# Designs tried in a protein design chat: VH-VL binders against Type II restriction enzyme NspV (nspVR). Part 28

Target 1, 219 residues: Type II restriction enzyme NspV (nspVR), of Nostoc sp. (p35677)
Amino acid sequence: TILTIEALRTEAAIFSAAESIHPEPLLYGVTDGKAVGTYIEQKFRLYLKEHYEFVQGNSASGIDFPGLLVDVKVTSIRQPQSSCPFKSARQKIFGLGYSLLIFVYDKIDNSTNRTATLNILHTIYVSAERTADFQMTRGIRNILANEGNKDDLIAFMSDRNLPVDEIEAGNVADEILRNPPMQGFLTISNALQWRLQYGRVIERAGQEDGILTVYRNNP
Short names: E, the ipSAE of ESMFold2; O, the ipSAE of OpenDDE; V2, 0.75 times the mean of E and O plus 0.25 times the DockQ between their complexes.

## First folded at step 13 (VH-VL; framework fv_roledumab)

Design j5 (from i4 with heavy chain Y106S G107Y; at its last fold request DockQ between E and O 0.94; V2 from the best seeds 0.87)
Fold by OpenDDE, fold request of step 14:
Structure j5 (fold): chain C 219 residues (1-219), chain A 122 residues (1-122), chain B 107 residues (1-107)
Amino acid sequence: as target 1 above (219 residues)
Amino acid sequence: QVQLVESGGGVVQPGRSLRLSCTASGFTFSDYFMHWVRQAPAKGLEWVAVIWYDGSIKYYADSVKGRFTFSRDNSQDTLYLQLNSLRPEDTAVYYCARHPLRMGPSYAFDIWGQGTMVTVSS
Amino acid sequence: AIRMTQSPSSFSASTGDRVTITCRASQDIRSYVAWYQQKSGKAPKFLIYAASTLQSGVPSRFSGSGSGTDFTLTINSLQSEDFATYYCQQYYSTPFTFGQGTRVEIT
């Protein structure tokens, strides 16, 4: 059976429920968020592999399900963010170019049993067109709604410290005018590394088009 | 065919070191947790160590902690167990075993190697 | 560490017999129990996982049951090839631990 987006979401919900009640001794004491994230991703991938045929992602593809244009993100509820190597600053405006399946977990260690349980609190599907930065796209859309022009857009991008040169800023502005971006719901921050923050998508899941609640659990 | 093959066993004196290897074939090695389990002569099975699929996390039994080092090379589909400060009580057949990452209760150790004998004696 | 107390240590049986081996955990380990068969000079063979799920390729005369602390391996109609040593194992918590083993001998 070929994996579809619908099947992916359905299975993600099932996976989330099952994982939330699974005591894992090999996670006990693990504090590395990357290790925990990799665990969930690996386990989910292997689960799907048992039931579906799909093209698996690799380092070159940069996303977990390139055939579906879906990337899996795993984050702790305590710090709902992940690193993302952006291809360009344009992704902040126009979106990542792929959808996100986000697992939000709370890791609970049981010292008595020496087990750890990853309680999945949220599983969210964010459509590709909603993966842009919230404030950036909102600002751009407001400018356009107020008879904004190319100069206004360039000025706005400059004020927001978009990491583009003057020529690229002009090109981006032209693209915005031709194809205005949809409202994004990620927070894309520029630190030492580009980071995706999911606080808003967690909050808005099920309330906005393109931000789907796949699974929800109580803490 | 799914297979694990241990090697590196032998006879050594107490305090010496030995390096065991386990070579996997017939499956995607990097998808599995791997374990070492040992069995002393005419005795039962004793869990020794586990290593994550990517080698990032390792756990050891208290009896070997600080003396044994578990590692893996996924490019070579090979496990390594470095046995340092060997003691007579370490004498055993050492097995490598595959542990699948699966939803719910896992398969535990679904594939075992044939084992390699380690003898520690003066 | 979680102790797995296996019983009996050994017993004799005949082909066709129904045999039962028990394993008791020192604490609740849910269903995270596996059973193995080991013949002389050979590596253990995987039989049962999740306390009651039969591994693919294992004859249906083998079955596992139990949850929490008490677990049982049953062989319906013992066959000549079933004479071996059997081990229970918990994989609920580290260190993973095995029962002492049960040797099933031919009468």
Scores: ipSAE 0.900, ipTM 0.951, lowest interface PAE 0.5, mean pLDDT 95
Fold by ESMFold2, look of step 13:
Structure j5 (fold): chain C 219 residues (1-219), chain A 122 residues (1-122), chain B 107 residues (1-107)
Amino acid sequence: as target 1 above (219 residues)
Amino acid sequence: QVQLVESGGGVVQPGRSLRLSCTASGFTFSDYFMHWVRQAPAKGLEWVAVIWYDGSIKYYADSVKGRFTFSRDNSQDTLYLQLNSLRPEDTAVYYCARHPLRMGPSYAFDIWGQGTMVTVSS
Amino acid sequence: AIRMTQSPSSFSASTGDRVTITCRASQDIRSYVAWYQQKSGKAPKFLIYAASTLQSGVPSRFSGSGSGTDFTLTINSLQSEDFATYYCQQYYSTPFTFGQGTRVEIT
């Protein structure tokens, strides 16, 4: 069968439950978050490949499921964040251009058995229209609700150090007026790449349209 | 057809070194954990080492730790086992084995090579 | 390291016999047990994983059972091609370990 977003979410829940009870000897003593992330991403992708047809990600697409416009993120509950390639400053306002499927784990090592278990505390689907920055979209939506104009939008983007020049700022402001952004729920900060913070989507999963609880380990 | 082929075995004196290779074909090599398992003449099987699908993490049996080094080149679909400070008790047929990464209970070694013989004698 | 103890060490049998091989782990390993068949001069052949799940292409006369510490491989009706040495293996914890082997010989 062809992989759909609905199937992806259903399978992610099944996967999360299974991983939360799987003692893995090959993860024992692993502290590298990249290695843990790759393990989950690879295992999930291979599981799906056995049962579904889908286009797999490559260097050109930069996301895991380009045919679905979904990227998988794996992060520790201790500091739930990821890096994301910078494409344009407008992503902070209009969203990343793709949806996120986020696995949030707590890794528990058992020194007696020399195994580790990845307890998946949250699995969250964030639809593409919700992947913009919370503070940027809140501020912009306030300006629009208070009858702000192009100059007000440009001033706000400057005040928030949006990485745009004067021409880009004008173009983005025109786009905002034509197509007002939806409220975003990520925290996106500037670094060498975008740094995505997931604390808010973890907190609000299941409470906001487009921020779906796929799986939760009930404490 | 899924296949693993070991090479590089031979006869060496104690204290010397040898480098084994294992070439994979017929499957996506970078999707799999890979292992070395050895078998002394007329003896049972002994696990030697494992390497992660991207080469990032490795585990070794205590009997070889510090002397053997496992690596992989996913662009060439090839494993390497560097055998240093060889001892007579390292005399064995060395097999490479494939280990799938699958959801559910952990999987075992589903594909083995034919083996390559290492003899350590003075 | 987890010790895997097989019994018997060898067994003489005839075609058609039911053969039972046992394997005991030195600690609870859930169902993280595999079984392999090895004929003289050949690489091991994968038969069973997760204690009881047959690998694709393995004849249905082979079966596995057990969990925790005690595991069994059964060959229901022995065929001429089944004369070989059989190994159990735990893959619950590194170092992964094998039983010492059970040689099934023709009477």
Scores: ipSAE 0.805, ipTM 0.902, lowest interface PAE 0.7, mean pLDDT 92
ESMFold2 (binder alone), look of step 13: mean pLDDT 91; pTM 0.921
OpenDDE, look of step 13: ipSAE 0.888; ipTM 0.945
ESMFold2, fold request of step 14: ipSAE 0.755, 0.695, 0.790; ipTM 0.880, 0.847, 0.899
ESMFold2 (binder alone), fold request of step 14: mean pLDDT 92, 93, 93; pTM 0.940, 0.940, 0.941
OpenDDE, fold request of step 14: ipSAE 0.899, 0.899; ipTM 0.952, 0.951

## First folded at step 14 (VH-VL; framework fv_roledumab)

Design k1 (from j5 with heavy chain S106H; at its last look DockQ between E and O 0.83; V2 from the best seeds 0.84)
Fold by OpenDDE, look of step 14:
Structure k1 (fold): chain C 219 residues (1-219), chain A 122 residues (1-122), chain B 107 residues (1-107)
Amino acid sequence: as target 1 above (219 residues)
Amino acid sequence: QVQLVESGGGVVQPGRSLRLSCTASGFTFSDYFMHWVRQAPAKGLEWVAVIWYDGSIKYYADSVKGRFTFSRDNSQDTLYLQLNSLRPEDTAVYYCARHPLRMGPHYAFDIWGQGTMVTVSS
Amino acid sequence: AIRMTQSPSSFSASTGDRVTITCRASQDIRSYVAWYQQKSGKAPKFLIYAASTLQSGVPSRFSGSGSGTDFTLTINSLQSEDFATYYCQQYYSTPFTFGQGTRVEIT
């Protein structure tokens, strides 16, 4: 069976629920968030591999499911951040070009049993069209709504220290005018070493088009 | 064909060291946890150690902590167990075993090697 | 460490017999139990996981049951090739301990 986006989301929910009640002895005492994140990604990938055929990501592809244009992100609820996915100014404005499947977990160690449980609190799917920067796109859309022109857009990008030269800024502005970006919902924190913050997508999941609640673990 | 092949066993004196290897074939080695399990002559099975699929995390039985070191080379599909400060009670057939990373209680040692004998005697 | 107490240590049976081996855990380990078969001079063979799930390729005469602390391996009709030593194992927590083993001998 070929893996589809719909199947991916469905399986992500199932995976999230199952993982949340699974005591894992091999995670006990593990404090490395990167290791935990990788564990979840690996386990989920392998789970899918048992049931579906799909093109697996590699270092060259840069995303986990290149055939579906979906990348998996895993983050702890205690530190809901990850590395910045934006590789260009254009991605901040127009989106990453791929969707995000986000697992938000809380790791709970049980010293008595020497096990750890990854309580998945949120699993969210962010459509590619919604993967742009929230404030960047919000600002741009506001400028356009206020009869902004190319100069206004260039000034705005400059004020926000968008890493583009004058020529590229002009090109981007032209593109914005021709094809205004959709509202993005990702947020990059400069204060946190340019890390991606997930608070907004967690908050807006199920409330905004393109931000889907795949799984939620209600207390 | 899925296969694990242990090597490196032999006869050594107490206090000496030995290095065991386990070579995997027929599957994606880096997708699996790996374990060492040993069995003393005419005795039962004893878990020795586990290593994560990427080698980043390891756990050891108390009986071998501080003396044995687990490692793996995923580029070579090979598992290693460095046995230091060997004792007579370490005498056993040493098995490497594959442990799939699966959901729920689906963990188990589904593939075993044929083992390599380690004898520690004066 | 979680202790797995397996019983009996050994017994004799005949082909066609219904055989039952038990394993008791020192604490609740849910269903994180596996069973293995080991023939003389050979490596253990994986039979059952998750207490009751039969590994692919294992004859249906083998079955596992139990949860929490008490687990059972059953061979419905013992065959000549089933005479071996059987081990239960918990993989709920490290160290992943085994039962002492049960040797099933021919009468």
Scores: ipSAE 0.887, ipTM 0.946, lowest interface PAE 0.5, mean pLDDT 95
Fold by ESMFold2, look of step 14:
Structure k1 (fold): chain C 219 residues (1-219), chain A 122 residues (1-122), chain B 107 residues (1-107)
Amino acid sequence: as target 1 above (219 residues)
Amino acid sequence: QVQLVESGGGVVQPGRSLRLSCTASGFTFSDYFMHWVRQAPAKGLEWVAVIWYDGSIKYYADSVKGRFTFSRDNSQDTLYLQLNSLRPEDTAVYYCARHPLRMGPHYAFDIWGQGTMVTVSS
Amino acid sequence: AIRMTQSPSSFSASTGDRVTITCRASQDIRSYVAWYQQKSGKAPKFLIYAASTLQSGVPSRFSGSGSGTDFTLTINSLQSEDFATYYCQQYYSTPFTFGQGTRVEIT
């Protein structure tokens, strides 16, 4: 069977429920969020590989499901964020170019049994057109609603310190006028790479088109 | 097909060192937790150590902790077990074993090597 | 460490017999139990995992049951190739531990 987006979401819900009750001895005492993230990503991918056919991601493609244009993100409820490679400043306006499947966990260690359970509190699917920055897209959409011009858009990008030069700012402004962006729901900041913050999509899941609740353990 | 092959066993004097290897074939080695399990002559099975699929995390049995070091080279599909300060009670057949990372039903050690014999005596 | 205690230590049987081996854990380990068969001079062979799920290629005469602390392996009609030593194993917590083994011998 060929993996579809619909099947991916269904399987992510099944996976989330199963992980939330699985005591894992090999995670006990592990505090490194990268190790926890890799564990979930690998386990989910291997689970899907047993049941489905799909193109798997690699370091060159940069996303986990390139045939579906979906990337998997795993983050702690304590500070729900992750990093993504910077491709261009346009991503804050038009989106990442792919959809996100986000597992949000709370890790619970049991010292008596020397096990850890990854309680998946939320699993969220964010469609590609919703992956732009919230404040950037809200401001741009307001400028367009008030019939702002290219100069207004360039001034706004400058005020928000978008990392573009004057020529690229002009090109982006022209693109905005041709193809107005949808409202984005991530918070995207520049650190060493893009830092994506997921607080808003956790709040809005199930309440906004393109931000879907796949699973919720503690509704 | 899917195979694990141990090597590096032999007869050594107490206090000496030995390095065991386990070479994998027929599967994606970097997707699996890997273990060492040993069996003294005419005895049962004793778990020795586990290493994560990326080599980042390791756990050891108390009987070998501080003396044995487990590592893996995923580019060569090979495990290594460094046996230091060997004692007569370390005399055993040493097996490597594959442990799938699987959502339920959760697997245990599904593939074992043939073993390599380590004898610690004068 | 979680202790796994097998019973009996040995079992004499004839072809066609029903053989039952028990394994008791020193604490609740849910269903995180595997069973292995080992013939003399060979590596263990994986039979059962998750207490009751047969590995692919294992004959249906083998079955496992139990949850919590008490587990059984049953061979419902013993064949000549089934004379071997059987081990239970917990994989609930490190150190992972095996039972002492049960030798199934021909009478």
Scores: ipSAE 0.790, ipTM 0.893, lowest interface PAE 0.8, mean pLDDT 92
ESMFold2 (binder alone), look of step 14: mean pLDDT 93; pTM 0.940

Design k2 (from j5 with heavy chain S106Q; at its last look DockQ between E and O 0.81; V2 from the best seeds 0.80)
Fold by ESMFold2, look of step 14:
Structure k2 (fold): chain C 219 residues (1-219), chain A 122 residues (1-122), chain B 107 residues (1-107)
Amino acid sequence: as target 1 above (219 residues)
Amino acid sequence: QVQLVESGGGVVQPGRSLRLSCTASGFTFSDYFMHWVRQAPAKGLEWVAVIWYDGSIKYYADSVKGRFTFSRDNSQDTLYLQLNSLRPEDTAVYYCARHPLRMGPQYAFDIWGQGTMVTVSS
Amino acid sequence: AIRMTQSPSSFSASTGDRVTITCRASQDIRSYVAWYQQKSGKAPKFLIYAASTLQSGVPSRFSGSGSGTDFTLTINSLQSEDFATYYCQQYYSTPFTFGQGTRVEIT
């Protein structure tokens, strides 16, 4: 069976429910969020590999499901964020170029039995067009709604410290005027290595087009 | 065919070192946790160590902690166990074992090698 | 470390017999128990995980039961190839530990 985005979302919900029940002895004492994230990603990928056909991610693609243009992110509820390599400043305005499947966990170690539990609290699908920065797209859309021009857009990019030179800023402003961006819902840092913050998509899941609740933990 | 083959066993004096290897074939090695388990002559099984599928995290039995070092090379589909400061009590057949990572309840050691003998005697 | 205590240590039986081996954990380990068969001079063979789930290719005459601290391996209608040593193992918490083994011998 060929993996589709619809199947991916359905399986992520099943996975989230199943994994929230079972102790994980090999995660006990693991404090490295990257290791926890890779554990969840690997387990999910191996489950899918048993039942579906799909193109697997590699170093060249940089995302977990390149055939679907989906990347899996795994983050703690305590600081729901991850890093992402900078490709272009345009990503803050037009989106990452791929969709996100986000597992949000709370890891609890039990020292009495020396095991851990990964309680998956939220699983969220964010479509590619919603992965731009919230404040950047909100401001740009307000400028356009208020008859803003190219100069206004360039000034706004400068005021927000978008990492572009003057020529690139002009080109981006021209593209905004031709193709106004959709409202984005991530918070993306102005650092040379993007830090993606997921607080807003956790809050807004199920309430916005393209920000879908895949799973929410129930008592 | 799925196979694990241990090597590097031998006879050694107390206090010396050996390096064991385990070569995997017939499966995607980097998808699996790997373990060492040993069995002294005419005795039961004793778990020795585990290594994560990417080599990033390792756990050891108390009896070997600080003396044994577990590593893996996923480009060569090979495990290594460095046995330092060997004692007569380390005399055993050493098995490598495969441990799948699966959704749901943890799976156990589904594939074992045939073992390599380590004898520590004066 | 979690202690796994098997009984009996050995058992004499004939083909066709029902054999029961017990394993007790020193604490609640839910169902994180596996059973292995080991024939003389060979590596252990995986039989059962999660206390009661048979691995693919294991004959249905083998069954496992139990949860918490008390676990049982049953061989219904013992066959000639079943004479071996059997081990339980907990994999709930590192260090993962084995029972002492139960040797099933021909009478």
Scores: ipSAE 0.706, ipTM 0.852, lowest interface PAE 1.3, mean pLDDT 90
Fold by OpenDDE, look of step 14:
Formats: C-alpha cells, sequence, structure tokens
Structure k2 (fold): chain C 219 residues (1-219), chain A 122 residues (1-122), chain B 107 residues (1-107)
C-alpha cells in the first residue's frame, strides 16, 4: 500500500495514542532531547515502513517524506522549539514548500519501574502553504491591505532585517505584489538562537485552515 | 537471509580482555536495537547489554557494568563487545540478538546469532 | 531487577501431551513477555512476543497467555521436535531478565 498524506495523518494519530501509553525502558534516564526526538521519528518511520511503501528521506532530500513533501518535527512541550527550517528569505514569506507533521511530547520517567513514557500531547499537521513566518506574512498582508506598494514592501523587509540584498528585495516585492503570500503560522525566535516555536500552531490547530489537529491528548 | 554471526570468542586468563564481534546481514542493521545475551555452560540465559540503533545510548547489566563496552558500526553492519577485566564467571556463550523498534509490546529478540564461546580460566 | 520465576525447571512428557510452562514476574510487566525455545547446542529461537502473539513460522500448537505477573506458555500437542528448553523473558525494564528455563524431556 502506497503511503498518502491522509494515511500519514491517520497513522500519526494512531502512533501518538499508542506511544503515549507505552513504557519504554530504553528511554529511561535519557535527557537528550535530540535523542528523544530522533527516537520518535525513527519509530514512526519504521511503523509506517511495515505497512506502506514510500520514498524515505535522506540527508540529500532534507525532509522525512519527500514523496509527500512532508517533514516531521518533534519537540518537547517543556521546550517547544526546534531548529529553524527556513533556508531563505523567500521561505519566510512564501512558506517552506513542504508540510510539517509535528509531534509534541512530554517525557515522563518512572524511577520505580525504570521506564519512560513519551506522552504525546499534540500531533499537528501544518500545510505547506501555512509554513511561512507568522509576523512576516502578517505584516506583508497588512501592508497590502493598506494600499502598500513595492517601496513599502522593500522598506518593511529591510526594517525586519530580512537577509536579502537590494536586488532580491525588489524581486521578492514584485512577487508579493503578483502573488500575495498566505498567512503563515510558524514563528522563529531570535532570542532562542533562531529556533522554531510551536506555540502558535499548537494554539491554532483545528481553528485555522491548513493547521490540522491530528491528535490531542487531553490529560 | 536474515543472519547474525558472532566471532571473537576464545580462552583467556582472568583479568585479560577480549573483543567480540557480531556481523549482521539480510536486513537494515541501523533500524534495530541490538543486544548481547550470554549463557554459561549448562545454565540459563543472562542479558548483558543493549545498544540503540544509532549507538547513542547503551545499557548494561550490573554484572558487567564498568567492564564491558558495547559499540556498533552501522556502516559495517557490525556490533562490538569489548570485554575487559574478565572473570571466570564471564565464561559463557555470547549471543547477539536484534530487537525491533516497534509500537507497544511488540517483538523482543527475534533473531539470534549462533553464539561465540568465551572461556575465562587460569 | 525484575525477577522471572519459571516453573517447572524440568519435566518429562510424551508426544501428544498438553504441556504448560509458567512464568511469574516479581512485578507488573503488562504484556512485555517473550518466550524462546532452545535446543541443545543451538541458539535460542524466538517463539512468542507480547505474551500471546506467535512469531511468523511458529506452529499453532504453541500459545501464550497472561498479563501483569503471571504468564503461561502452552504446547497443545507436543511433537518430537518440541523437546527443548524454554525460556520466558521480560522486556519491560532493564535489565531484560530471563526465567531460569524449563527443560522439556521425552518420557
Amino acid sequence: as target 1 above (219 residues)
Amino acid sequence: QVQLVESGGGVVQPGRSLRLSCTASGFTFSDYFMHWVRQAPAKGLEWVAVIWYDGSIKYYADSVKGRFTFSRDNSQDTLYLQLNSLRPEDTAVYYCARHPLRMGPQYAFDIWGQGTMVTVSS
Amino acid sequence: AIRMTQSPSSFSASTGDRVTITCRASQDIRSYVAWYQQKSGKAPKFLIYAASTLQSGVPSRFSGSGSGTDFTLTINSLQSEDFATYYCQQYYSTPFTFGQGTRVEIT
């Protein structure tokens, strides 16, 4: 069976529920968030591999499900952040070009049993068109709504220290005018070493088009 | 064919060291947790150690902690167990076994090697 | 460490017999129990995981049951090739301890 986006989301929900009640002895005492994140990604991938055919991501592809244009992100609820996915100014404005499947977990160690449980609190799917920066796109859309022109857009990008030269800024502004970006919902924190924050997508999941609640665990 | 093949066993004196290897074939090695389990002559099975699929995390039985070191080379599909400060009670057939990363209480040690004998005697 | 107490240690049986081996865990381990078969001079063979699910290729005469602390391996009709030593194992927590084994001998 070929893996589809719909199947991916469905299985992500099933995976999330199952993981949330699974005591894992091999995670006990593990404090490395990267290791935990990788565990979830690896386990989920392998789970899918047992049931579906799909093109697996690699270092070259840069995303976990290149055939579906979906990348998996895993983050702890205690620190809902990850590395910045934006590789260009254009991605901040127009989106990543791929969707995000986000697992938000709380790791709970049980010293008595020497096990750890990854309580998945949120599983969210962010559509590719919603993966732009929230404030950037919000600002741009506001400028356009206020009869902004190319100069206004360039000024705005400059004020926000968008890493583009003058020529590229002009090109981007032209593109914005021709094809205004949709509202993005990702946020990058400059204070936290340019890390991606998930608070907004968690908050807005199920309330905004393109931000889907795949799984929610209400304690 | 899915296979694990242990090697490196032999006869050594107490206090000496030995390095065991386990070579995997027929499956994606890096997708599995790997274990060492040993069995003393005419005795039962004793779990020794586990290593994560990427080698980042390891756990050891108390009986070998501080003396044995588990490692893996995924590029070579090979496990290594460095046996230091060997004792007579370490005498056993040493098995490597794979452990799938699955949801819930799924597979345990589903594939075992043939084992390699380690004898520690003066 | 979680102790797995297996019983009996050994017994004799005949082909066609119904054989039952028991394993008791020192604490609740849910269903994280596996069973293995080991023939003389051979490596253990994986039989059952999650206390009750047979590994592919394992004859249907083998079955497992139990949850929590008490687990059972049953061979419905013992065959000549089934004479071996059987081990239970918990993989709920490290160290992943085994039962002491049950040797099934021919009468």
Scores: ipSAE 0.883, ipTM 0.944, lowest interface PAE 0.6, mean pLDDT 94
ESMFold2 (binder alone), look of step 14: mean pLDDT 93; pTM 0.947

